# Miniprotein binders against q96jn8r1131to1294, part 169

Target 1, 164 residues: q96jn8r1131to1294
Amino acid sequence: TLEFLENHGKNILLSNGNRTATRVASYNQGIVVINQPLVPQLLVQVRIDFLNRQWTSSLVLGVITCAPERLNFPASACALKRAAWLLRGRGVFHNGLKICEKFGPNLDTCPEGTILGLRLDSSGGLHLHVNGVDQGVAVPDVPQPCHALVDLYGQCEQVTIVNP
Short names: E, the ipSAE of ESMFold2; O, the ipSAE of OpenDDE; V2, 0.75 times the mean of E and O plus 0.25 times the DockQ between their complexes.

## First folded at step 15 (miniprotein)

Design yk3 (at its last read DockQ between E and O 0.95; V2 from the best seeds 0.90)
Fold by ESMFold2, last read:
Structure yk3 (fold): chain B 164 residues (1-164), chain A 82 residues (1-82)
Amino acid sequence: as target 1 above (164 residues)
Amino acid sequence: SPEEIIEEIRKLIDEAIYLAMKGDKTKAVELLQKALDLVNKLGDTEFQKAIDDALKAIDKGDPWYAELILDWALELAEEKSE
C-alpha cells in the first residue's frame, strides 16, 4: 500500500491512513515522500485537493535516490542538491540545476482535482502523467532505487495518493 | 564577523522570499536590497550577481527560482568563509 512516509517536512500533517498530506503553516516545509520505491510500471498518483491562491507558485514533483526514512529534508525542494530530480513549473531540475526549460505542462497552472503521476519505464526513464495522459520522459535514466517526492509548496496545501 | 553578516543576510533572504510568496514584491525587493548592502561588505561578487538574478526572478513572478538561486549563493558564501 502506497503511503506518505512518516519522515516529512515539519509543516505537514498526515491523515487518511497516511495517504493525505496537508501543509498546515506557511508556504514551505512541505516535502513528502512515497513509502515505496518506484519500479517499472508502478504508477504513483496524487490528486491536488486544495490550492490556496494567496501564495505564489505551486507544488514540485520529483524523485530522490537516497534513502528517505531518516533524511533531514530542507525547507524547500529547491535546496535538494544531491540525488534529486525535480519537475517544477515547466522546468526539470537535477540537484539544483535546471536541465530542461520546457517539459510537459506548467505544473503551476494545474487546478484542484488534477491527478499527477510519476512512473519509471523499463529503461529508467521518469515519466510524468497528467490526468491519465503520459507527458513523456522527463529524465531519461534515473538511478534505482528512487522514491517519488512531492513538495507541497506555495499554493499547494493538500494532496492525496490515489490508485490508478 | 563574516559569520554574523552571513546569518543576517540569510534572515533577510528568508523574509524576502516569504513576502514574494505572498505577492508583496515591493517589500521583498526592499529586503533583498538590504541583503545586497551586506553582501557588498563581504566583497562577494558571485553573491552580488545572485541577488541581482533573484530580483529578476521575483520581478517575473518566480520566487521559487529566486529561492533556488539564493540558496546556492548562501551555500557558496558559507563554504568561502571556511
Scores: ipSAE 0.870, ipTM 0.935, lowest interface PAE 0.5, mean pLDDT 94
Fold by OpenDDE base, last read:
Structure yk3 (fold): chain B 164 residues (1-164), chain A 82 residues (1-82)
Amino acid sequence: as target 1 above (164 residues)
Amino acid sequence: SPEEIIEEIRKLIDEAIYLAMKGDKTKAVELLQKALDLVNKLGDTEFQKAIDDALKAIDKGDPWYAELILDWALELAEEKSE
């Protein structure tokens, strides 16, 4: 079953069989990684459970190709400059560099209840899903194995892994 | 020492981003200006540019991007000081 790894950001508390992540302090230190690597056609989805409006910005989605169990997580996903592809706002970032300005809906404005998914296609393309709708290929060729990452950043204080 | 200055810059940046994330752009800018003063002591023109870019990002309401920019700058500055 899909669950978050116990190696996570300092402000994260896991619950619900490690399927729910809650950031319990500040706006950062909220990175979590899903245990199973992404393989073709596996759709990994998380639901935004709670938004705290005192902060700006929101969650970051992405994938990492390093070993997540050994990763020393920075305070924010923006500091992941190696083996990382990130989706935030409408931008796509690779190793700390913006590679796409406008992709999919603005993640910073997704309301509570929004279900966000990541899926690799047979060609290694990383797809973003929003409420079950494929938004297209965010990253055309992601090395495997890779793991889905969620940074509970800013407004986003809780997410839960949900099954398709 | 350069290392000590960089550490102070880091503290200012951390606080600035925190405040920016809370929506206090004014105070965030003030802190980044202090950081800029320290950067000038280092003579690091690249870091100076980064702070300017971060200030623009904060003004546009994108503190995450500001944080990204400043994280790069800090990393590079630390490498230069080693």
Scores: ipSAE 0.895, ipTM 0.948, lowest interface PAE 0.5, mean pLDDT 96
ESMFold2, look of step 15: ipSAE 0.857; ipTM 0.926
ESMFold2 (binder alone), look of step 15: mean pLDDT 84; pTM 0.816
OpenDDE base, look of step 15: ipSAE 0.893; ipTM 0.946
ESMFold2, look of step 16: ipSAE 0.851; ipTM 0.926
ESMFold2 (binder alone), look of step 16: mean pLDDT 84; pTM 0.816
OpenDDE base, look of step 16: ipSAE 0.892; ipTM 0.946
ESMFold2, fold request of step 17: ipSAE 0.848, 0.869, 0.855; ipTM 0.923, 0.935, 0.929
ESMFold2 (binder alone), fold request of step 17: mean pLDDT 85, 84, 85; pTM 0.819, 0.814, 0.822
OpenDDE base, fold request of step 17: ipSAE 0.895, 0.895, 0.893; ipTM 0.948, 0.948, 0.948
ESMFold2, last read: ipSAE 0.848, 0.855; ipTM 0.927, 0.927
ESMFold2 (binder alone), last read: mean pLDDT 84, 85, 85; pTM 0.814, 0.820, 0.820
OpenDDE base, last read: ipSAE 0.895, 0.895; ipTM 0.948, 0.948

Design yk4 (at its last look DockQ between E and O 0.95; V2 from the best seeds 0.89)
Fold by ESMFold2, look of step 15:
Structure yk4 (fold): chain B 164 residues (1-164), chain A 82 residues (1-82)
Amino acid sequence: as target 1 above (164 residues)
Amino acid sequence: SPEEIIEEIKKLIEEAIYLAMRGDKTKAVELLQKALDLVNKLGDTEFQKAIDDALKAIDKGDPWYAELILDWALDLAEEKSE
């Protein structure tokens, strides 16, 4: 029932019942959002399907607290300066400002087949999962409702929503 | 005009980030140096620092972070010209 929302980056093609997102041009315009808000006990997972090593940098994960259905997305998630928390590389960013230098593994090193997950805990803490392993709290108190976001940036050209 | 200069800076930055994303650091640096020359005409010290920081990020192989830095700088420069 989890799907990527029809409102997405301009270079995205949705397929597989809107469970697969492919970036079909350039390195950017690849933001996608999961159609249901995160709630405690909901684990949203995506698998990295295809990486193009000709580009530099890779995907960004995160959450937004604005209603995503009519949001005008920027070309790259780095430009999200309101109501956004992002995980990129090992960094955590809030509204375009780095708030943590090193959390979890370096997302730029995740190979094809890696399954990345996001969930909220009961306190509103945002957890990253990597191949089923909880990496701990990336952000301690995310307002609800919020939606999971993936930016198919740089190397990352395809991801698919998978069940936990 | 300041608006025309900022628009040219934006175009140079977009081209530079694209080249850095493709792995062409040399051409990316050349374009950012051209952008810096235009920023110097504006006398925008914060933007000058942002270009320097973005060049460091590109040198370290982090064009995503360079894009973040420069997007902030463009927003601030547009705000100052209002």
Scores: ipSAE 0.862, ipTM 0.930, lowest interface PAE 0.6, mean pLDDT 93
Fold by OpenDDE base, look of step 15:
Structure yk4 (fold): chain B 164 residues (1-164), chain A 82 residues (1-82)
Amino acid sequence: as target 1 above (164 residues)
Amino acid sequence: SPEEIIEEIKKLIEEAIYLAMRGDKTKAVELLQKALDLVNKLGDTEFQKAIDDALKAIDKGDPWYAELILDWALDLAEEKSE
């Protein structure tokens, strides 16, 4: 079963069998990683449960290829400078460098209830799904194994893993 | 010492990003300007450019990108001070 790992950001509280992550303080320290690695044909999805308009910006999605159980999480995903591919706003980042300016919808403006998914295709391409719609390949060749990562950042205070 | 100055810069950056995330762009800019003054004391032109780029990012309403830029700069500055 898909759930968030116990190793997570300092401001995260897990609930609902570790399928719900809530950031309970500030705007950061909210990184969580899904336990099962991404494999081809596996669609991992999270729903945005709550947005707090006190803050600007919103969640970051991505994948990491290092061992998540031992990872010392930084306060923000932007500090991940190795083994990381991130989707934020409409940009794609690899190890802290922007590799794509405009991809898919703007993640900063996704409303509550939006379901965001990540999926690897047979060629190692990482796809973004929004409310069940494949937005295309965000990253063309992702090393495996890799784990889906969610940074509850800024406005995004709660997400829940949902099944397709 | 350079290490002490870097620590001060780090604190200013952390507070600046916090304020930017809260929507107080004006105060965030003020703090980064203070950080820039300290960077100038270090003579670190690369860090100076990073502060300028971060200021532009905050002005455009993208504190996350500002944070990313400044995190790189801090890492490099700390390495130079070792």
Scores: ipSAE 0.891, ipTM 0.945, lowest interface PAE 0.5, mean pLDDT 96
ESMFold2 (binder alone), look of step 15: mean pLDDT 82; pTM 0.792
ESMFold2, look of step 16: ipSAE 0.841; ipTM 0.920
ESMFold2 (binder alone), look of step 16: mean pLDDT 82; pTM 0.788
OpenDDE base, look of step 16: ipSAE 0.891; ipTM 0.945

Design yk5 (at its last look DockQ between E and O 0.92; V2 from the best seeds 0.88)
Fold by ESMFold2, look of step 15:
Structure yk5 (fold): chain B 164 residues (1-164), chain A 82 residues (1-82)
Amino acid sequence: as target 1 above (164 residues)
Amino acid sequence: SPEEIIEEIKKLIEEAIYLAMKGDKTKAVELLQKALDLVNKLGDTEFQKAIDDALKAIDKGDPWYAELILDWALRLAEEKSE
């Protein structure tokens, strides 16, 4: 039921019924968005399928609160300066500003096969899951509706939506 | 012209981040130092600080954060020229 939107970064090819996103060039232009907004009962999970360790830095996870179907995505999620909360490495970022230095594990160290999840709790808190383990609230009180976002940046060249 | 200088700075930054992403810190630093020379001609002290902070991020192996810093600086420089 969950798919990546057809509106995505320029270097993305969608496959597997739009449940798999592959970055096919360079290190950037790899933003994808899940086609349904997060709701408290919904756990969005993606599996890291391919990492290219020749690049530095890796995927970014997050949410956006703008309607995603017609957005002009920037080359990299770091350039999202409005309506965005991002998890990258060990940092949490809001609209291009670091708001937390250390949350959860370092996402840059997650190997192929890691399943990363995003969930909104009933208070609007954004939770990160890593291989089924809730890492707690990364971002309190995220406005709704919001959509899960993955930037296939740097090392991360392929992810697939998986069912919980 | 400020607009031509900003466009050249943008191209240098893009190439520098690409090189840093591939692990070529030496060439990335060289290009950012050239960008800094151009920023000095603009007299933009906040952009100068941004280049220095981005160089530190690259040195720490964090080109994503360098890109974030420089994206802000470039946006602010473009807004000043509007």
Scores: ipSAE 0.859, ipTM 0.928, lowest interface PAE 0.5, mean pLDDT 93
Fold by OpenDDE base, look of step 16:
Structure yk5 (fold): chain B 164 residues (1-164), chain A 82 residues (1-82)
Amino acid sequence: as target 1 above (164 residues)
Amino acid sequence: SPEEIIEEIKKLIEEAIYLAMKGDKTKAVELLQKALDLVNKLGDTEFQKAIDDALKAIDKGDPWYAELILDWALRLAEEKSE
């Protein structure tokens, strides 16, 4: 069963069998990691449940290749400078460096109810899915094993893991 | 000491990003300008450039990118001071 790890950002409360993450304070300290590593052809999806519009920006999606159970999470995913590939806005980042300017829809403007997915293809390409639609390869070659990461940042205050 | 200055810069940056995330660009910029003054005392030209870039990011309404830039700068500055 897919669920968020107990090791998470300081402002996160888990519920619904650890399938729902809620950021209960400020705009940050909201990183969560899904327990099972991504494997080829497995689609992992989260739904944006609640947006708090007093903040700017929104969630960050991505993957990490370090051991998530022992990771000391920074306040924001932007501080992950190793073993991290991030999707934010329309940009793709690797270890803090922008590697793509425009990819897929703008994650900062996704409304509540949007279902965002990550999937590895057989070549190690990381795909973004939006409401079930494959947006293409965001990262062409991701090392394995890797874990899906969600940073409940800015407006995004709650997400839930949903089945494909 | 350089370490003390860096800690003060860090506090200013954290507050600036918080305010920027709330939509208060003006106050965020003011705080980063104070941080820039402290960076000048360190003589860290890379950090200075980072603050300038972060200021541009905030102006464009992208505090997350500003935070990313400033996080790099802080990390490098801390390493130099050790």
Scores: ipSAE 0.878, ipTM 0.940, lowest interface PAE 0.5, mean pLDDT 96
ESMFold2 (binder alone), look of step 15: mean pLDDT 83; pTM 0.793
OpenDDE base, look of step 15: ipSAE 0.872; ipTM 0.937
ESMFold2, look of step 16: ipSAE 0.849; ipTM 0.925
ESMFold2 (binder alone), look of step 16: mean pLDDT 82; pTM 0.789

Design yk6 (at its last look DockQ between E and O 0.91; V2 from the best seeds 0.88)
Fold by ESMFold2, look of step 15:
Structure yk6 (fold): chain B 164 residues (1-164), chain A 82 residues (1-82)
Amino acid sequence: as target 1 above (164 residues)
Amino acid sequence: SPEEIIEEIKKLIEEAIYLAMKGDKTKAIELLQKALDLVNKLGDTEFQKAIDDALKAIDKGDPWYAELILDWALELAEEKSE
């Protein structure tokens, strides 16, 4: 089954059979990674459970191609400068560089209950789903294997892995 | 020393981003202006540009992007000093 890896940001507490991640302090140190690499038939989905509006900005969603089990995560996903593709706000970032200004909805405005999904297509294109609706290809050719990543940043204090 | 100045800049940046994340743009901007004054003493024009861009990002309500910019700048500054 899909679970968050035990290797995660320092402010994360895992629960619900490691399917729920909660950030229990500050605004950062909230990176989590899904235990199974993405493959074309796999849709990884997380639900936004809790938002704390006292913070600015919200979660980051993406993929990493480094082996995640022993990786030393930075405090924030913005510092991932190697083997990372991130969706934040409406931007797409590769290794700390913005590669697209406007893709999909603004993730900073997604309310509690939003279900966000990531999948690869057969060409290695990374797709974002929002509440079951495919937003198209965010990144056209992601190397495999890669793992889905969520940074519980800013407003986002809890997410749960949900089945499609 | 340059190393001590970079460490102080790092502390100011960390505090500024924290305050911006809590919505205190005014104090965050104040701390980054202090960081810019220290960067000016280093003569690091790329870091000066990064602070200015981060100030604009915070003013627009985008502290995540400010953090991205400043993380690059700190990494480059640390590499130059060693």
Scores: ipSAE 0.855, ipTM 0.928, lowest interface PAE 0.6, mean pLDDT 93
Fold by OpenDDE base, look of step 16:
Structure yk6 (fold): chain B 164 residues (1-164), chain A 82 residues (1-82)
Amino acid sequence: as target 1 above (164 residues)
Amino acid sequence: SPEEIIEEIKKLIEEAIYLAMKGDKTKAIELLQKALDLVNKLGDTEFQKAIDDALKAIDKGDPWYAELILDWALELAEEKSE
């Protein structure tokens, strides 16, 4: 069963069998990691449940290749400088460096109810899915094992893991 | 000391990003300008450039990217002070 790990950002409360993450304070300290590593053909999806429009920006999606159970999470995913690939806005970042300017839809403007997915293909390419539609390869070669990461940042206050 | 100055810069940056995330671009920029003054005391030209880039990011309405830039800058500055 897919669920968020108990090791998470300081402002996160887990519920619904650890399948729902809610950021209960400020705009940050909202990083969560999904327990099972990504494997080829496995589609991991989260739904944006609630947006708080007093903040700007929104969630960050990505993967990490370090051990998530022992990771000391920074206040924001932007501080992940190693073993991290991030999708935010329309940009793709690797270890704190922008590697793609324009990819897929703008994550900052996704409304509540949007379902975002991550999937590895057989060649190690990381795909972004939006409402069931494959947006293509965001990262061409991701080391394995890797874990899906969600940073409940800015407007994004709650997400829930959903089945395909 | 340089370490004390860096701590003060860090506080200003944290507050600036918070305000930027709240949509107060003007006040965020003001605080980063104060941080820039402190950076000038350190003589760190790389940090200075980072603040300038962060200011541009905030002006464009992208505080997350500003935060990223400034996080790098703080990390490097702390390493130099050790």
Scores: ipSAE 0.892, ipTM 0.947, lowest interface PAE 0.5, mean pLDDT 96
ESMFold2 (binder alone), look of step 15: mean pLDDT 83; pTM 0.795
OpenDDE base, look of step 15: ipSAE 0.891; ipTM 0.946
ESMFold2, look of step 16: ipSAE 0.849; ipTM 0.925
ESMFold2 (binder alone), look of step 16: mean pLDDT 83; pTM 0.796

Design yk7 (at its last look DockQ between E and O 0.92; V2 from the best seeds 0.88)
Fold by ESMFold2, look of step 15:
Structure yk7 (fold): chain B 164 residues (1-164), chain A 82 residues (1-82)
Amino acid sequence: as target 1 above (164 residues)
Amino acid sequence: SPEEIIEEIRKLIDEAIYLAMKGDKTKAVELLQKALDLVNKLGDTEFQKAIDDALKAIDKGDPWYAELILDWALEIAEEKSE
């Protein structure tokens, strides 16, 4: 079953059988990783449960292609300079460099209840889903194995893994 | 030493980003201006530009991007001092 990995950001508490992640302090230290690698048949979905609008910016989604079990996560996903592909706002970032200015909806405007999904296609393309709707290929040719990552950053204080 | 100056710059940047994330742009700008004064002592023109760009990002309400810019600058500055 899909769970958040026990190796996570320092401000995260896991609950609900490790399917819910809550950031309990500050705006950062909120990186979580899904325990199974992405494969084309697997749609990983998280629901935004709680947003605190007193912070600025919101969650980051992405993938990492290095083994996550023993990785020392930085305070914020923006500091992932190797083996990382991130979706933030409308931007797509690879290893700390913006590679696309505008893809999909602005993640900073997604309200509580939004369900966000990540999936690989058969060519290794990374797809974003928003409330069940495929937004197309965000990142072509992502190496495997890779794991889905969520940074509970800024406004985003709680997410839950949900079944498709 | 350069290492001690870089560590002080890091502390100022961390606090500035936290304040910007809380919506206190005025205090965030004050701390980044102090960081800029220290960067000027290092003579690091790329780091100076990074602080200027981060200030612009904070002014536009984008502290995540400011953090990205400044994390790069700190990494580069720390590598130079090794």
Scores: ipSAE 0.849, ipTM 0.923, lowest interface PAE 0.6, mean pLDDT 93
Fold by OpenDDE base, look of step 15:
Formats: sequence, C-alpha cells, structure tokens
Structure yk7 (fold): chain B 164 residues (1-164), chain A 82 residues (1-82)
Amino acid sequence: as target 1 above (164 residues)
Amino acid sequence: SPEEIIEEIRKLIDEAIYLAMKGDKTKAVELLQKALDLVNKLGDTEFQKAIDDALKAIDKGDPWYAELILDWALEIAEEKSE
C-alpha cells in the first residue's frame, strides 16, 4: 500500500495510516516521500486537502533517486541539489537548475481538492497528471529506482495519497 | 571573520525569505539589502549577483526561486571560507 515514509520534514505530522501529511508549523520543513518506488504504469496521486493563504507559493512535486530512508531533508525542496527532479509553479528543475520554463498548469494556483499524480512511462518519462488528465512528459528520462516526493510548501499544508 | 559574516548573511536571508513568504516584499528586500552590504565586505561578486537575482525574484513574487538562488550562494560561500 502507498503511504508516506516516517522519515520526513520536521514540521510534518502523519495521520490516516501515513497516507495524510499535515504541515503544522511555518511555511517549510514539509517534505514527504512515498514509500514505494515509481515503476512504469504505477500512478501515484495526492490530493491537496488544505491551503493556508497566509503564505505565498504552494507545493512542490518531484522524484528523488537516492535512498529516501536515509535522506536528511532540507527545510525546502529547493535545497535538493542531487538526484532530484522537481515540479513547481510551471517550472521543472533538476538538481537545483531550471530545465523547463513552462510545463503544465501552475501548481501554485491549484485549488483545494486538486489531485496531482506522477507516473513513469515505459521509456522512463515522468508524467504529471492533474485531476486524472495526463499533462505530458515533464522529465524525459528519469533514473530508476526513484521515489515520488511532495514538499508541503507555502500555502499547501495538507495532502492525502489517493488511489486512482 | 568571513565565517562570522557568512553566518550573519544566513540569518538575514532566512528572515528575508520568511517575510517574503508572508507577503512582505518591502521588509524582505530591506533585509536582503543588508545582506548585500555584508557580501560586499567579502568581495564575493558571485554572491553579489545571487543577491541581485534573488531580489528580482522576490519583486516578481517568487520567493521560492529566491530561496533556491540564495541557498546555492550560501553553499558556495561556505565552501570558499573553509
């Protein structure tokens, strides 16, 4: 079953069998990683449960190829400078460098209830799904194994893993 | 010492990003300007450019990107001071 690892950001509280992550303080320290690695045809989805408009910006999605159980999480995903591909706003980042300016919808403006998904295709392409709609390949060739990552950043203070 | 100056810069950056995330661009910019003054004392032109880029990001309403830029800059500066 899909759930968040217990190795997570300092401001995260897990609940509902580790399927719900809540950031309980500040705007950061909210990184979580899903336990099962992404494999082709596996769609991993999270729902935005609550937005706190006290803050600007919103969640970051991505994948990491390092061992998540041993990862010392930084306060923000932006500090992940190795083995990381990130989607934020409409941009795609690899190891702290922007590799795409405009991709898919703006993640900073997704409302509560939005379901966001990640899926690898047979060629190693990482797809973003929004409310069940495939937005295309965000990253063309992702090394495997890799794990889906969610940074509950800024406005996004709670997400839940949901099944397709 | 350079290490002490870098620590002061880090504190200013942390607070600036916090305020930017709360929507207080004015105060965030003010703090980053103070950080820039300290960077100038180090004579680190690369770090100076990073501060300028971060200021532009905050002005555009993108504190996350500012944080990314400044995190790189701090890491590099710390390595230089070792």
Scores: ipSAE 0.893, ipTM 0.946, lowest interface PAE 0.5, mean pLDDT 96
ESMFold2 (binder alone), look of step 15: mean pLDDT 85; pTM 0.819

Design yk8 (at its last look DockQ between E and O 0.94; V2 from the best seeds 0.88)
Fold by ESMFold2, look of step 15:
Structure yk8 (fold): chain B 164 residues (1-164), chain A 82 residues (1-82)
Amino acid sequence: as target 1 above (164 residues)
Amino acid sequence: SPEEIIEEIKKLIEEAIYLAMKGDKTKAVELLQKALDLVNKLGDTEFQEAIDDALKAIDKGDPWYAELILDWALELAEEKSE
């Protein structure tokens, strides 16, 4: 069963059998990681449950290739400088560097109820899904094993893991 | 000392990003301008440029990217002072 790991940002409260993450303070310290590594047949999906429009900017999605039990998470995913690939807004970032300006829809405009998915293809390409629709390859060659991560940043205060 | 100045800059940046995230661009800019005054005391030209770039990102409504820029600048400034 897919769950969020107990090693997470300081402002996160896990509930619903560790399938729901809620940021309970501020705009940051909201990094969560999914317990199973991605494999080509695994689609990890989260639903945006609650957005607080008082904040600017929204969630970050991505993957990390470091073992997540040993990570000392920064306050915000933008500070991940090693073994991280992030999707934010329409941009793709690797280790704190923007590598693509425009990929998929703007994640900052996704409303409550949007289901976002991450999947590896057989070549190690990272795919974004939005409401069940494959947006294509965001990153062509992510090393395995890797784990899906969500940063409940800014507007995004709650997400829940859902089955495909 | 440079370490004390960098710690004060870090606190100003953290508060500035918090305010920008809440939509208070005016106050965020004020705090980053104070941070720039301290960066000028360090004589760190790259950090000065990073503050300017972060101010542009905040003006465009992108405090996440401003935070990314300033996190790099802080990391580099800490490495220079070691």
Scores: ipSAE 0.834, ipTM 0.913, lowest interface PAE 0.6, mean pLDDT 92
Fold by OpenDDE base, look of step 15:
Structure yk8 (fold): chain B 164 residues (1-164), chain A 82 residues (1-82)
Amino acid sequence: as target 1 above (164 residues)
Amino acid sequence: SPEEIIEEIKKLIEEAIYLAMKGDKTKAVELLQKALDLVNKLGDTEFQEAIDDALKAIDKGDPWYAELILDWALELAEEKSE
């Protein structure tokens, strides 16, 4: 069963069998990691449950290739400069460096109810899914094993893992 | 000491990003300007450039990217002070 690891950001409260993550304070300290590593043909999806408009920006999606159980999470995913690929806004970042300027829809403007997914293809390409639609390869070759990461940042206050 | 100055810069940056995330660009910029003054005391031109880039990011409404830039700058500055 897909669920969030109990090793998470300081402002996160897990519920619903660790399938729902809620950031209960400030705009940051909201990183969560999904327990099962991404493998080819596995689609991992989260739904944006609540947005808090007192903040700007929104969630960050990505993958990490380090051991998530022992990771000391920074306050924001932007500080992940090792073994990390991140999707935010329309940009793609690798270890703190922008590697793509425009990809897919703008994650900062996704409304509540949007379902966002990550999937590896047989060639190691990381795909972004938005409401069930494959947006294409965000990262062409991701090392395995890797884990899906969600940073509940800014407006994004709650997400829930949903099944395809 | 350089370490003490870096700590002050760090606090200013944290507060600036917080305010930027709240939508208060004016105060965020003000705090980063104070941070820039401290960076100038260190003579760290790389850090100075980073703050300038972060200011541009905040002006464009992208505090996340500003935070990224400043996080790199802080890390490098701390390494130089060791």
Scores: ipSAE 0.892, ipTM 0.947, lowest interface PAE 0.5, mean pLDDT 96
ESMFold2 (binder alone), look of step 15: mean pLDDT 82; pTM 0.790

